# Designs tried in a protein design chat: VH-VL binders against Leucyl/phenylalanyl-tRNA--protein transferase (aat). Part 25

Target 1, 210 residues: Leucyl/phenylalanyl-tRNA--protein transferase (aat), of Deinococcus radiodurans (q9rtp4)
Amino acid sequence: MLAHMPAARTFLQHPDPLTREIAEGYAGGSFLMDNGDGLRWYGVPGRALVPLTEDAGLHVARRMRRELKHFRPSVDLAFDEVIAGCRGHLPGSPERDGEWISDELVEIYQHLHTTGLAHSFEVWQGDELAGGVLGLALGGAFIAESKFHRLTNGSKAALIHLAEHLDRQGFALLDAQIQNPHLATLGVYEVTDKEYRRLLRRALALDVEL
Below, E stands for the ipSAE of ESMFold2; O stands for the ipSAE of OpenDDE; V2 stands for 0.75 times the mean of E and O plus 0.25 times the DockQ between their complexes.

## First folded at step 9 (VH-VL; framework fv_gevokizumab)

Design H5 (from G8 with heavy chain L105F Y107D E108Y; at its last look DockQ between E and O 0.12; V2 from the best seeds 0.00; counts 0 for: pae E 17.6 > 2, placed apart)
Fold by OpenDDE, look of step 9:
Structure H5 (fold): chain C 210 residues (1-210), chain A 124 residues (1-124), chain B 107 residues (1-107)
Amino acid sequence: as target 1 above (210 residues)
Amino acid sequence: QVQLQESGPGLVKPSQTLSLTCSFSGFSLSTSGVGVGWIRQPSGKGLEWLAHIYWDDDKSYNPSLKSRLTISKDTSKNQVSLKITSVTAADTAVYFCARDESGYFRDYDYFDYWGQGTLVTVSS
Amino acid sequence: DIQMTQSTSSLSASVGDRVTITCRASQDISNYLSWYQQKPGKAVKLLIYAASTLQSGVPSRFSGSGSGTDYTLTISSLQQEDFATYFCQQYYSYPYTFGQGTKLEIK
């Protein structure tokens, strides 16, 4: 009989050392970033969380609700493109300020994708990639590292569809990391680092799959 | 080497406040994911979890005793303290402190290292 | 609160015996179960966590099994140093709770 193990444990005890290291860092509430001085672990005093449902506070405007129907969601179908989009390197995607997703970090994400820790969530209009979210799935927590849009409302659609998907899959936490006015319109709220870690602990204990 | 050691008054009168201290070495309560819990054991009985404190000062208490319990830490001294107010004979027990390094089960605690315990008798 | 029951308070056995100690939870605790060994004058020792994971440094003769509400600690071949009291603990939810203990005595 198989012993119960939270899904997060599979990465926290992964045979791949890099996967273990990264999983441990994120499980501890940190995230990776390159601020120009090299890839380092960071924390923030507050974390932006995306409600998974409208009942939980996710705000989907009427217009957006209509537009959502035109976006088709997918998981892990365009991982490299999503990274490129997040870096502003995807044709048609806006340029990005800063280069916190360094080449080194891209390689790490790609590696983590192969081990199943890193994922892309995409939204399409027809055959065109309209937007997406790059993130890590650890237990019942999804840490959204970055997002992008190519088409209007692509990023918003990606987050809304992602929240819905995560809820259906039994996830408990969608971490958007840093609050901004755009996220606020969706009902994204900020919690203290301490509260974040509490929520993260609970989420990590969940045995769910993306 | 991880070590924990409990210290207490040995004897406490009813209605008084029991103060316990857990001194530990071999680890730091500043380390993320680390916690320390208090467990007691009346003579000939099972173990009862009392309280827990984490590196980030998050605390949890047994609901049955919450109103009487106060747990705190001094990271710089590698100490965790527990206070129990309004003690009665029912609080007579061996009191243990134990480390929670359940690793990645940060919100679910088993205890990998224990102190040897300190006996506290409540008697007039 | 989740009640943990060790129905056997004491058990007599001989060196070399296979010994099983049972623990039952009042509800499904999803393998959030640990086993401890207690000897007089010594620190409590963690043996098993997550129902079946052997703690580092613990002899392989110890094993844990079970699921849902029913769990078992097994000593495949009892050694002299294994005579002690054994406790189970659930850490599925607060408050964490322990069994009453099973004292393993020499026959």
Scores: ipSAE 0.008, ipTM 0.552, lowest interface PAE 9.1, mean pLDDT 91
Fold by ESMFold2, look of step 9:
Structure H5 (fold): chain C 210 residues (1-210), chain A 124 residues (1-124), chain B 107 residues (1-107)
Amino acid sequence: as target 1 above (210 residues)
Amino acid sequence: QVQLQESGPGLVKPSQTLSLTCSFSGFSLSTSGVGVGWIRQPSGKGLEWLAHIYWDDDKSYNPSLKSRLTISKDTSKNQVSLKITSVTAADTAVYFCARDESGYFRDYDYFDYWGQGTLVTVSS
Amino acid sequence: DIQMTQSTSSLSASVGDRVTITCRASQDISNYLSWYQQKPGKAVKLLIYAASTLQSGVPSRFSGSGSGTDYTLTISSLQQEDFATYFCQQYYSYPYTFGQGTKLEIK
């Protein structure tokens, strides 16, 4: 019923075949990765979700809340730099163990940015890009593909600012895909694949913009 | 490029089980949002929806027939099967299978590609 | 069950005519309605979904309209290939149900 997905239908019926195929895969609850065996669609039994508000479970320590004021958020100002940061290719970036964002995936993300499906969310300290999130916006769902930081707390600040921005815009879902202990400290929690698909369906029906 | 083809026995005796197979190409039931349904048309009558199966193996059945219907899939063979138990003359119809690509919303299904249908006659 | 009624079972028209085919639901179906074309010996073809959205590859002379319980399929200028039987279907709730069909014949 694409008539019930006014914002998401832009991509699910997009004239560009690649945009349409990628949007369909994510709308179905899968995500793309390359774990050394080529680019493939994945699902996980537990999908990691970020609460959008403190009432919903987002945990922001008092010290972190104060520090957030020093990070200025933006949308889509530095897309290529956010990709480079997520790959560990910016000057001063921490060394990474392995690279799941292949050259092939970079080209896909760049293409999806031109059609409006892929976005970057940035946080700045002065004129420095301090951290960011690379993701897809599909209806009222934002699927975070990767995050990075160059300055202390930049990745955490980017995620918290993103959650607050999404809440202001009326989004329902911030998907971090795979849980880890650092995400858990922010109140990120796992749901079953079936529950994820239910929540995603509701989010896809929303008529909102990043 | 999307094609569906029904196959069935042609003639079935009353009280037997009717088994139908839908073979398709140009799409896969491993694709999220995709389903296959069965619809029948008795001679000179309208269309009646029977059952759906979705990419995630969820199923729905026409409530008036649910106790007699079983739908299943074999994703690797691109096939969907329907069984109807205890058939009577009322089950004589042309049987169609059809694709549903809008299946992100279950319970809200319409069919964008259909097979040509296979006639099944229930007769002694 | 939601009953779908196409009050006209057969309709005669000429090439170039404008034709409307109607479909009435026994309750509000909130535009969850599709239209199909059926020809003997051919696969059924989807024309319209969501009451008014044209399926890819369907000529623009086909259009759908309506809301609530009353829906129409319009063919603005009939072509030779448009002579067929037309069915509506609701997909608001199961069991999904179809209209009885309207056969469009050459005058």
Scores: ipSAE 0.000, ipTM 0.423, lowest interface PAE 17.6, mean pLDDT 85
ESMFold2 (binder alone), look of step 9: mean pLDDT 90; pTM 0.921

Design H6 (from G8 with heavy chain S60E; at its last look DockQ between E and O 0.05; V2 from the best seeds 0.00; counts 0 for: pae E 9.7 > 2, placed apart)
Fold by OpenDDE, look of step 9:
Structure H6 (fold): chain C 210 residues (1-210), chain A 124 residues (1-124), chain B 107 residues (1-107)
Amino acid sequence: as target 1 above (210 residues)
Amino acid sequence: QVQLQESGPGLVKPSQTLSLTCSFSGFSLSTSGVGVGWIRQPSGKGLEWLAHIYWDDDKEYNPSLKSRLTISKDTSKNQVSLKITSVTAADTAVYFCARDESGYLRYEDYFDYWGQGTLVTVSS
Amino acid sequence: DIQMTQSTSSLSASVGDRVTITCRASQDISNYLSWYQQKPGKAVKLLIYAASTLQSGVPSRFSGSGSGTDYTLTISSLQQEDFATYFCQQYYSYPYTFGQGTKLEIK
């Protein structure tokens, strides 16, 4: 499933104030999170980026290459379920430590989904949702806010399929925000905030379709 | 221009080892995502996938023949070799090598370029 | 192993005809399917991959469709040069397997 993605300026100049505000924040290199004290804008000194191709550094293990074929990707078919999964509230999904996706933030994501800024990327095994990625699409940048799995390798498959999909669609940037050992196994690399902003500006200028 | 060409002995006796060579041009097996597969076709029959070798020297074999197959590459010569041990009449076929370059991920292994094939007959 | 079945081994048609060739997998192969054209004395030619993506340089009269276990190659208007044998292949899992082929003959 493909969706037309308007230029980033469409969101930056969106008639909806919330959409405009959020777009401005993310276009500026920040992200929203609730650390327990309320929803706030955050920045980090280093940003984790997912290579879109193997040539760019994406690492897909041999076993994973086989398993990837068992996952069917989709876009925006299970947005609420993906949010639930990311929160650990989807049946079969692991519980999450920390509730940085607060109820308030859920409402924001749902709202942004209606305006076309927030999206879900899903992977399925048969009719079962196996994993997914919640994120924002601004121009040629996809900011992956969160991911989840319900089935083994579901989150990894979702991220790999997402990278492949974004590459095919002409995206330039997949932002995973904060590096971790799991992401590192996929070739996710960290850049400075300054470099991230540079890459982001370039990506925001692209007019692509998700 | 991508080209592949198979070479073999033409005739092999039962129980011997069949050695095949695929020589190619227009691409490199050092390029990420590139692979070369061997496929054979008995007369009047369908195609049978035999083995695959990738740029990173990873290999896959048809399980039914795995014990008899050895695939290898010489990147510097743009060659891929296949050996089949203990051949029988059942191994009589036209043998093809084909390129797999289906994007940046190798798990999409369709073959976009094929050699003309080389006939190998197993007979005493 | 995944079995690929082309139930029609031979098909007769005339130039200008719409031709359909079917391929069935023994299990869901999730569109990891390619179609090939084989002519005597010529290299096998890739026509379609990913079930429905036309290979570069292949005439637009060729198209692929299907999902799950059932796939179809269609030639919208048969040309003289299209008389050949056509094979499907799954690359969903090892070992990769081919259909037995469908020979398209002139009526």
Scores: ipSAE 0.024, ipTM 0.653, lowest interface PAE 3.1, mean pLDDT 92
Fold by ESMFold2, look of step 9:
Structure H6 (fold): chain C 210 residues (1-210), chain A 124 residues (1-124), chain B 107 residues (1-107)
Amino acid sequence: as target 1 above (210 residues)
Amino acid sequence: QVQLQESGPGLVKPSQTLSLTCSFSGFSLSTSGVGVGWIRQPSGKGLEWLAHIYWDDDKEYNPSLKSRLTISKDTSKNQVSLKITSVTAADTAVYFCARDESGYLRYEDYFDYWGQGTLVTVSS
Amino acid sequence: DIQMTQSTSSLSASVGDRVTITCRASQDISNYLSWYQQKPGKAVKLLIYAASTLQSGVPSRFSGSGSGTDYTLTISSLQQEDFATYFCQQYYSYPYTFGQGTKLEIK
């Protein structure tokens, strides 16, 4: 039984079969993508993790710290717009190189949002959606599926604000899945698949909310 | 129906290599999420975890003994082996093998089935 | 390494008694804790996992409780066959570690 995972078991034992299946896949360390041949489960030998605090290695330049004050964070206020932004469909969003969020995957995210597994984290500048992160919250783990920006620094601001929010909420893990040079400038680091699964197991045991 | 059985030499001289075999039935190491671990107990003392091996050949060793331990498996024969090099009197113990749960969904790394143990004495 | 402490090494009790055995971890182990029963000449038996979940085939007089760093095994009405050594194990992180054991003896 899953008595030691009070928050995660909500989804691992969810009555909706789709929510349960997706939660099980992510709890096992896999993630979904559609690389043009339908939805498939993927894994990577090196998993990219975002430190939640500067003491843990999150790097926020002084100029970026000042600019963060101009980005107002929120949770779940603009879920469909964040998906659209992650697909490159919002005005001002840069073109995406390769689209893995198919129409089928959008429908899945929308469904998972109704059951409480999928979430959006937004940053605003005035009334404008400046950037955001699409992800899943499973126990004390947040798996960041995709991010976007419409305004300069919007995605970086979203990720930094998200990390700080997760720390305040008692989360243990912010998973960015695949490393890239822009993530590395924030102190994002890789762990082996074995270590990722161990960290994930610990995070799944936490009783926290986004 | 799950059963594990340890076999070993009984007596080993100091500085030699101790070789142990765990033979099991009622499960397979080809099953995702399953592993076999080794635990030892000196006479009248507590239990000490030594090593694990998992279905995907992932291995974990107690850091205090890691340089002397080698764990391996033969999935087709339902066997797991442990070698301990350079033994001393401190290695005298009953050695157990046990099934380990390594799944993160409904199974965890606790030992649900144990063998009865095999005594190994290190003596000149 | 996470240290598991069972402060009582030996405990005398009579059939019918209610018995509690305590296990303390050196850090929060988030209920990744199991309890075992050991008798001479027999295979070690899993009693409880996930701090409070009873293993199949284990009598309901056994129960587990606790959280964080402090965990307890309770035997509600001691039976003749319950005289054994009991130990806890954390499986929160490697290396997995065991408590020193509590031997339950007939008074």
Scores: ipSAE 0.006, ipTM 0.569, lowest interface PAE 9.7, mean pLDDT 87
ESMFold2 (binder alone), look of step 9: mean pLDDT 90; pTM 0.930

Design H7 (from G8 with heavy chain S60Y, light chain S93D; at its last look DockQ between E and O 0.04; V2 from the best seeds 0.00; counts 0 for: pae E 14.5 > 2, placed apart)
Fold by OpenDDE, look of step 9:
Structure H7 (fold): chain C 210 residues (1-210), chain A 124 residues (1-124), chain B 107 residues (1-107)
Amino acid sequence: as target 1 above (210 residues)
Amino acid sequence: QVQLQESGPGLVKPSQTLSLTCSFSGFSLSTSGVGVGWIRQPSGKGLEWLAHIYWDDDKYYNPSLKSRLTISKDTSKNQVSLKITSVTAADTAVYFCARDESGYLRYEDYFDYWGQGTLVTVSS
Amino acid sequence: DIQMTQSTSSLSASVGDRVTITCRASQDISNYLSWYQQKPGKAVKLLIYAASTLQSGVPSRFSGSGSGTDYTLTISSLQQEDFATYFCQQYYDYPYTFGQGTKLEIK
């Protein structure tokens, strides 16, 4: 499913106060997380970015290229399931260390989904949800809040398909927030917060369709 | 504009090796994500995929014919070649080459441009 | 191998008709399906890819639909130039396979 994604200003000026607040925070380079002490805004000195293309540095192993055929991508077809998966609550999904996606944050994501700011990106094997990415779309920026897998390579397939999809749709930025060894295998690279904000500002100006 | 053109011997004797060449313009096999496939069509029959070669020299063959097929490319000449060994009457067909430009990921291998095809008859 | 079946080998229709051509895969191919048009003496033409995406330059009267194993090519209003043979192709897995074709003839 494709959806029109208005410019970031639409959310920054959204009639819904919560949507405005969240959009403003993320547009400013922050992200929400619950580290056990309640929901708070966070920033990091470095941001992990997913290259949208191989030319930009995305690494897709030969075997993975073949495996990708077994994953069918979709947008916003299983939003609640993706959240559940990201929380480790979806049957077959691995348990997660920590619960940074609190119940409160779930409610926020669900609300933002209704206003068009939050989205899910899914990959399927047949009718089975294999993995997915939860994120926010602001202009030409997609902030990937979390990902999960239920089937082997599900999360990797989701990110690769997402990157390719975003590129086709004219997005400029895929933010994975915090670098980890798994992401690094895909060519995910880290930039300074200052550089991230620069890239984000550019991306926010785009009017694209997810 | 993208163009592909097949060339072959027209007539080949049984047990011989059939050599086909696909010459193309308007694109390059040095471009990431680009591939070229060979497809054949016996008279009055459907299409049969034979082989595929990508910009990075990765190759795939139809398993039913793999032992007899060899695909190769010459990027500098914008050519892709296909060899079929030990041909029989069953190899009589129109042979097509076609471009696959689906990006750097190889999960969208449809053919957006085709050659006109070249008829190859296997007969003694 | 994945078998692609076009059960209708030939179809007669008139200009202006709505025409539907079906293609069935032996297994779920997850919309990795393309449609082609073949005319004698001309290069095969891509019409649809990803089951329902219209190739650039192809008239809007052509559309693709379906999911899983069953797919359809629809011509909303048949034009004279549309009489040809149409093939489906799966590219879900190697070997790539085609349907046997459906010849659309003038009634």
Scores: ipSAE 0.023, ipTM 0.595, lowest interface PAE 5.9, mean pLDDT 91
Fold by ESMFold2, look of step 9:
Structure H7 (fold): chain C 210 residues (1-210), chain A 124 residues (1-124), chain B 107 residues (1-107)
Amino acid sequence: as target 1 above (210 residues)
Amino acid sequence: QVQLQESGPGLVKPSQTLSLTCSFSGFSLSTSGVGVGWIRQPSGKGLEWLAHIYWDDDKYYNPSLKSRLTISKDTSKNQVSLKITSVTAADTAVYFCARDESGYLRYEDYFDYWGQGTLVTVSS
Amino acid sequence: DIQMTQSTSSLSASVGDRVTITCRASQDISNYLSWYQQKPGKAVKLLIYAASTLQSGVPSRFSGSGSGTDYTLTISSLQQEDFATYFCQQYYDYPYTFGQGTKLEIK
């Protein structure tokens, strides 16, 4: 079954029921949130996508490109710290976008990390964790759940470095879920749910690793 | 027990508008991810996809015919309609409606249940 | 538009035979391919989706294989009720397109 999705089938057929259920929901175009009524599956009429390259529309101002050199990227080096940052629990974390991340969700993300579905992408200045992105990797799609920064430009740098890393690895899709004015400055754009599902279907067929 | 049934005029004159109705039971277009599509087949010929409509009123048309096609739904009546304007003899075919209900992935667009088809003849 | 080609338009076989029907896409369709069975006077029946996934209620003698541009439907031991016309369809991109069909006949 699912032979047309060699990397994604690892999770869509995973022996762990939670990993399998979460993977199926995201493969179907939904995402998980807790808006006060417990964990629920959500969709949006306009799904926010991050272009992976400047040719595809990723906006990296010349000044920002120069600053990026001072942010060193990594994958899965500081997963728990990235979650804490997304919850606003790290010193110097002025953004609180992750207030919806309950202790239950932390446990879920930690569990998904052990099975290989959930990942962190970090950017560093020296030994300082400057920002990061928490997300899921499913085939050639990366779904960004939350992001944070501790230092100026840290979350923007994390997202730009992530897009470039995903492009190098052969990914096709970086999903930011919900559009906002901050994301728009990077060239993030919306597609309809049907177009998102089409793009997702193609990305899921890719045999790539984060 | 999913069932779809097409109904149409049987015979239509050139230049007129062909109106088709798909009536279905055993599922609802209020269910997320569900759609209904139209496919046609001239006698002894291959199949041609015409249009889809989904539960959220999203619509897709075959680009070669798009200017002549209109698809709509009435969720409360479990019906989907297709109109084809300015018909010619080339529009003579058996017309099928079919459910687009993906497996557990729910984002795949193939047809799991079909109606038996209704013949429409365009004759002068 | 993505063209779907079934190189064989008609195929003769006997009950008990192993039968293969092929379908080629004009570009990589990443296994977004379905197979249908059509009999005169009957509704079209979905057999296989995602190139190889058997639809519920379809006999296990049917199987699908292939990748990229080349796909195959196999009937491992042909039964009397399997004489029909078989179509492939791509659902990789709009417009969705079908192969021209392969008629499987008795003899």
Scores: ipSAE 0.005, ipTM 0.498, lowest interface PAE 14.5, mean pLDDT 85
ESMFold2 (binder alone), look of step 9: mean pLDDT 90; pTM 0.926

Design H8 (from G8 with heavy chain L105F R106E E108S; at its last look DockQ between E and O 0.59; V2 from the best seeds 0.00; counts 0 for: pae E 10.9 > 2)
Fold by ESMFold2, look of step 9:
Structure H8 (fold): chain C 210 residues (1-210), chain A 124 residues (1-124), chain B 107 residues (1-107)
Amino acid sequence: as target 1 above (210 residues)
Amino acid sequence: QVQLQESGPGLVKPSQTLSLTCSFSGFSLSTSGVGVGWIRQPSGKGLEWLAHIYWDDDKSYNPSLKSRLTISKDTSKNQVSLKITSVTAADTAVYFCARDESGYFEYSDYFDYWGQGTLVTVSS
Amino acid sequence: DIQMTQSTSSLSASVGDRVTITCRASQDISNYLSWYQQKPGKAVKLLIYAASTLQSGVPSRFSGSGSGTDYTLTISSLQQEDFATYFCQQYYSYPYTFGQGTKLEIK
């Protein structure tokens, strides 16, 4: 027997209290971090969004388009490795400044993975994990918590493949949280907190799956 | 309606430059995602990819031949040209031009329409 | 360079036969593979792309299968017009390379 439930309501009304609490926080436009003073909810005045298609503003350089063939995407095949990569703990991964994914937050992500809220999106070259994105899928919104690469272009390939996957699945929102110059080269743009929450509410109403 | 046709000199002497033209109709290189490539087939041999040119003037060359190859386009004339310098008998082949379509998330570096080919013989 | 090998240079078959033609890549090409038909005096024709996707206008008796390094073209019931030379091509990385060809001849 399959349960036919709205995607976002599945988590906002989930019997597991932790899953409900985390889903409520993200549905309200906040995100969770540990900047050395324990787990806390954060927001930013300008939220960074990734366009899902070229028509919406996604920009993929021709060189990168050719390289995408060498990265095979997957969902949820290497969740713990993706977390480790995002923490800079995988062999060969670049070190990262300011580790905000604490041991406590890892346990939370692992729990949310078992209840279906947290996901990993992977890209591979051969049997090597080349890069990935850690995030939450809530209705038609995917909130990208962190990304990493082990191989050149791995994180960029993961984001581009993720955008394509989300578009095929009918998602409306890919949230990268905080803008930077490297994301801007892909056409990532900022919206106000008010506009973010409006777009988020619309995305949460969608009945789609990752 | 899509049609490609190669034209070339037929016979060229060693050490000279071979010039080929692909004239096409039914599509335009001003259309995003479209390209034209060159492939050759020496007598009794397999096919060898030479070069591509795309709508945005991006170019790719077979690395083994890159120093001798030049591809260019004239979008307003619906033409693509290929030049091969310093030819030898090894360059004797039937030369084909062919269309490819590169999609944003579709990996389409294969050839959906081909010309009939033009024979070029390198001989003194 | 990725080497594409078609181990059979020619095959003899009769109208109505099921025919398979194989192509092996020297490395995993992740289904970035196309099949072509070549007849004397005619333009080369694309049959299959992405290993298994049938090009528009190609009869459904043609099919492609395989993954990784091993790919096949199948003609389920051979017709008189199918006697030709068949090439595979990889488009995973440049230089994009072709198999040596397999000539299908009437028995």
Scores: ipSAE 0.006, ipTM 0.546, lowest interface PAE 10.9, mean pLDDT 85
Fold by OpenDDE, look of step 9:
Structure H8 (fold): chain C 210 residues (1-210), chain A 124 residues (1-124), chain B 107 residues (1-107)
Amino acid sequence: as target 1 above (210 residues)
Amino acid sequence: QVQLQESGPGLVKPSQTLSLTCSFSGFSLSTSGVGVGWIRQPSGKGLEWLAHIYWDDDKSYNPSLKSRLTISKDTSKNQVSLKITSVTAADTAVYFCARDESGYFEYSDYFDYWGQGTLVTVSS
Amino acid sequence: DIQMTQSTSSLSASVGDRVTITCRASQDISNYLSWYQQKPGKAVKLLIYAASTLQSGVPSRFSGSGSGTDYTLTISSLQQEDFATYFCQQYYSYPYTFGQGTKLEIK
């Protein structure tokens, strides 16, 4: 389940130009998205952060806590399926509004997966993929690009289990990018871009394994 | 030092209500993530989970006994109470209360500290 | 309800022996299993939780292993104070259930 990860500097100095470029962008506080006009780098005035622990503000309802037992977490066992789910292309996954994960971006994620920058976090009920999170792991920062569910509470379970996993592994930052009401129920909070960059810099300095 | 102590009537007649009290020290049921459960053990038998109460007053019961069980807490007194109505000989057992402090993330009720138990005999 | 079975109700061993106690669940409980030690006149003691995590203060000679439906408590070198009854418990789903217990006796 655990994956050995190189330090952030390894990606920032990666021999693969694409990996280097993407790592630099995200290390700088930007993220990639296709908003219909092609793949572009984006920044936002506020970033949504997921607390890694309840002490830090993560909210897990009691019912959800019980249900969490029935979700088995994994890392990088179903990367392509997670991408498909995030795109609404996985059977049983809901359709998505918009297509910000373009085919081009899929290829980039797949490439970054091979170089160790992109990862999937999955939750299963039995042998069925229930939900997952697509993201980048850079130093002690995990940037959650997208999430999906196929089963009820699958995405929530994935995010909660991810937070727990990251905390255990010594990560410092779980970036959910843009706040929404659903995330807010989990205690996700927003920081300014300036504060985000500060936190990111600190997280990038950590040498941790996913 | 965490300690729990059960108290009960010792003897109860059939059809009556059994009232048990768990008094504890070394922790507070106002602390998030803390719970107290009741477990009983008939002589020569295994353990049976009965009920659980949490810091936020959430409660869980063994479905087989739910209709007869009532668990409650008095945080200010560091006490948890359990009532069992309409008792029969089958309710004769040693009754334990135990602390659950298994953490926040998962609803995991294992018990790290136990009382010594109190014997309750149901007999006419 | 999930049934927890300890097939061995009684086990005889000597000091220094390696002892293994097994517990089987009627279904996969995903390592939501705890082990307890019970001695007469003493409070029940938690030994292991999450199938293999040693409770603080418990001697290292105790260990837990297993997955799915089958779990094992191991005492690497039995000590005199270890003669007791041992119970497993699942906390995967309500109602939480215990094994029948395994009494470890002096040979």
Scores: ipSAE 0.022, ipTM 0.605, lowest interface PAE 6.4, mean pLDDT 91
ESMFold2 (binder alone), look of step 9: mean pLDDT 89; pTM 0.919

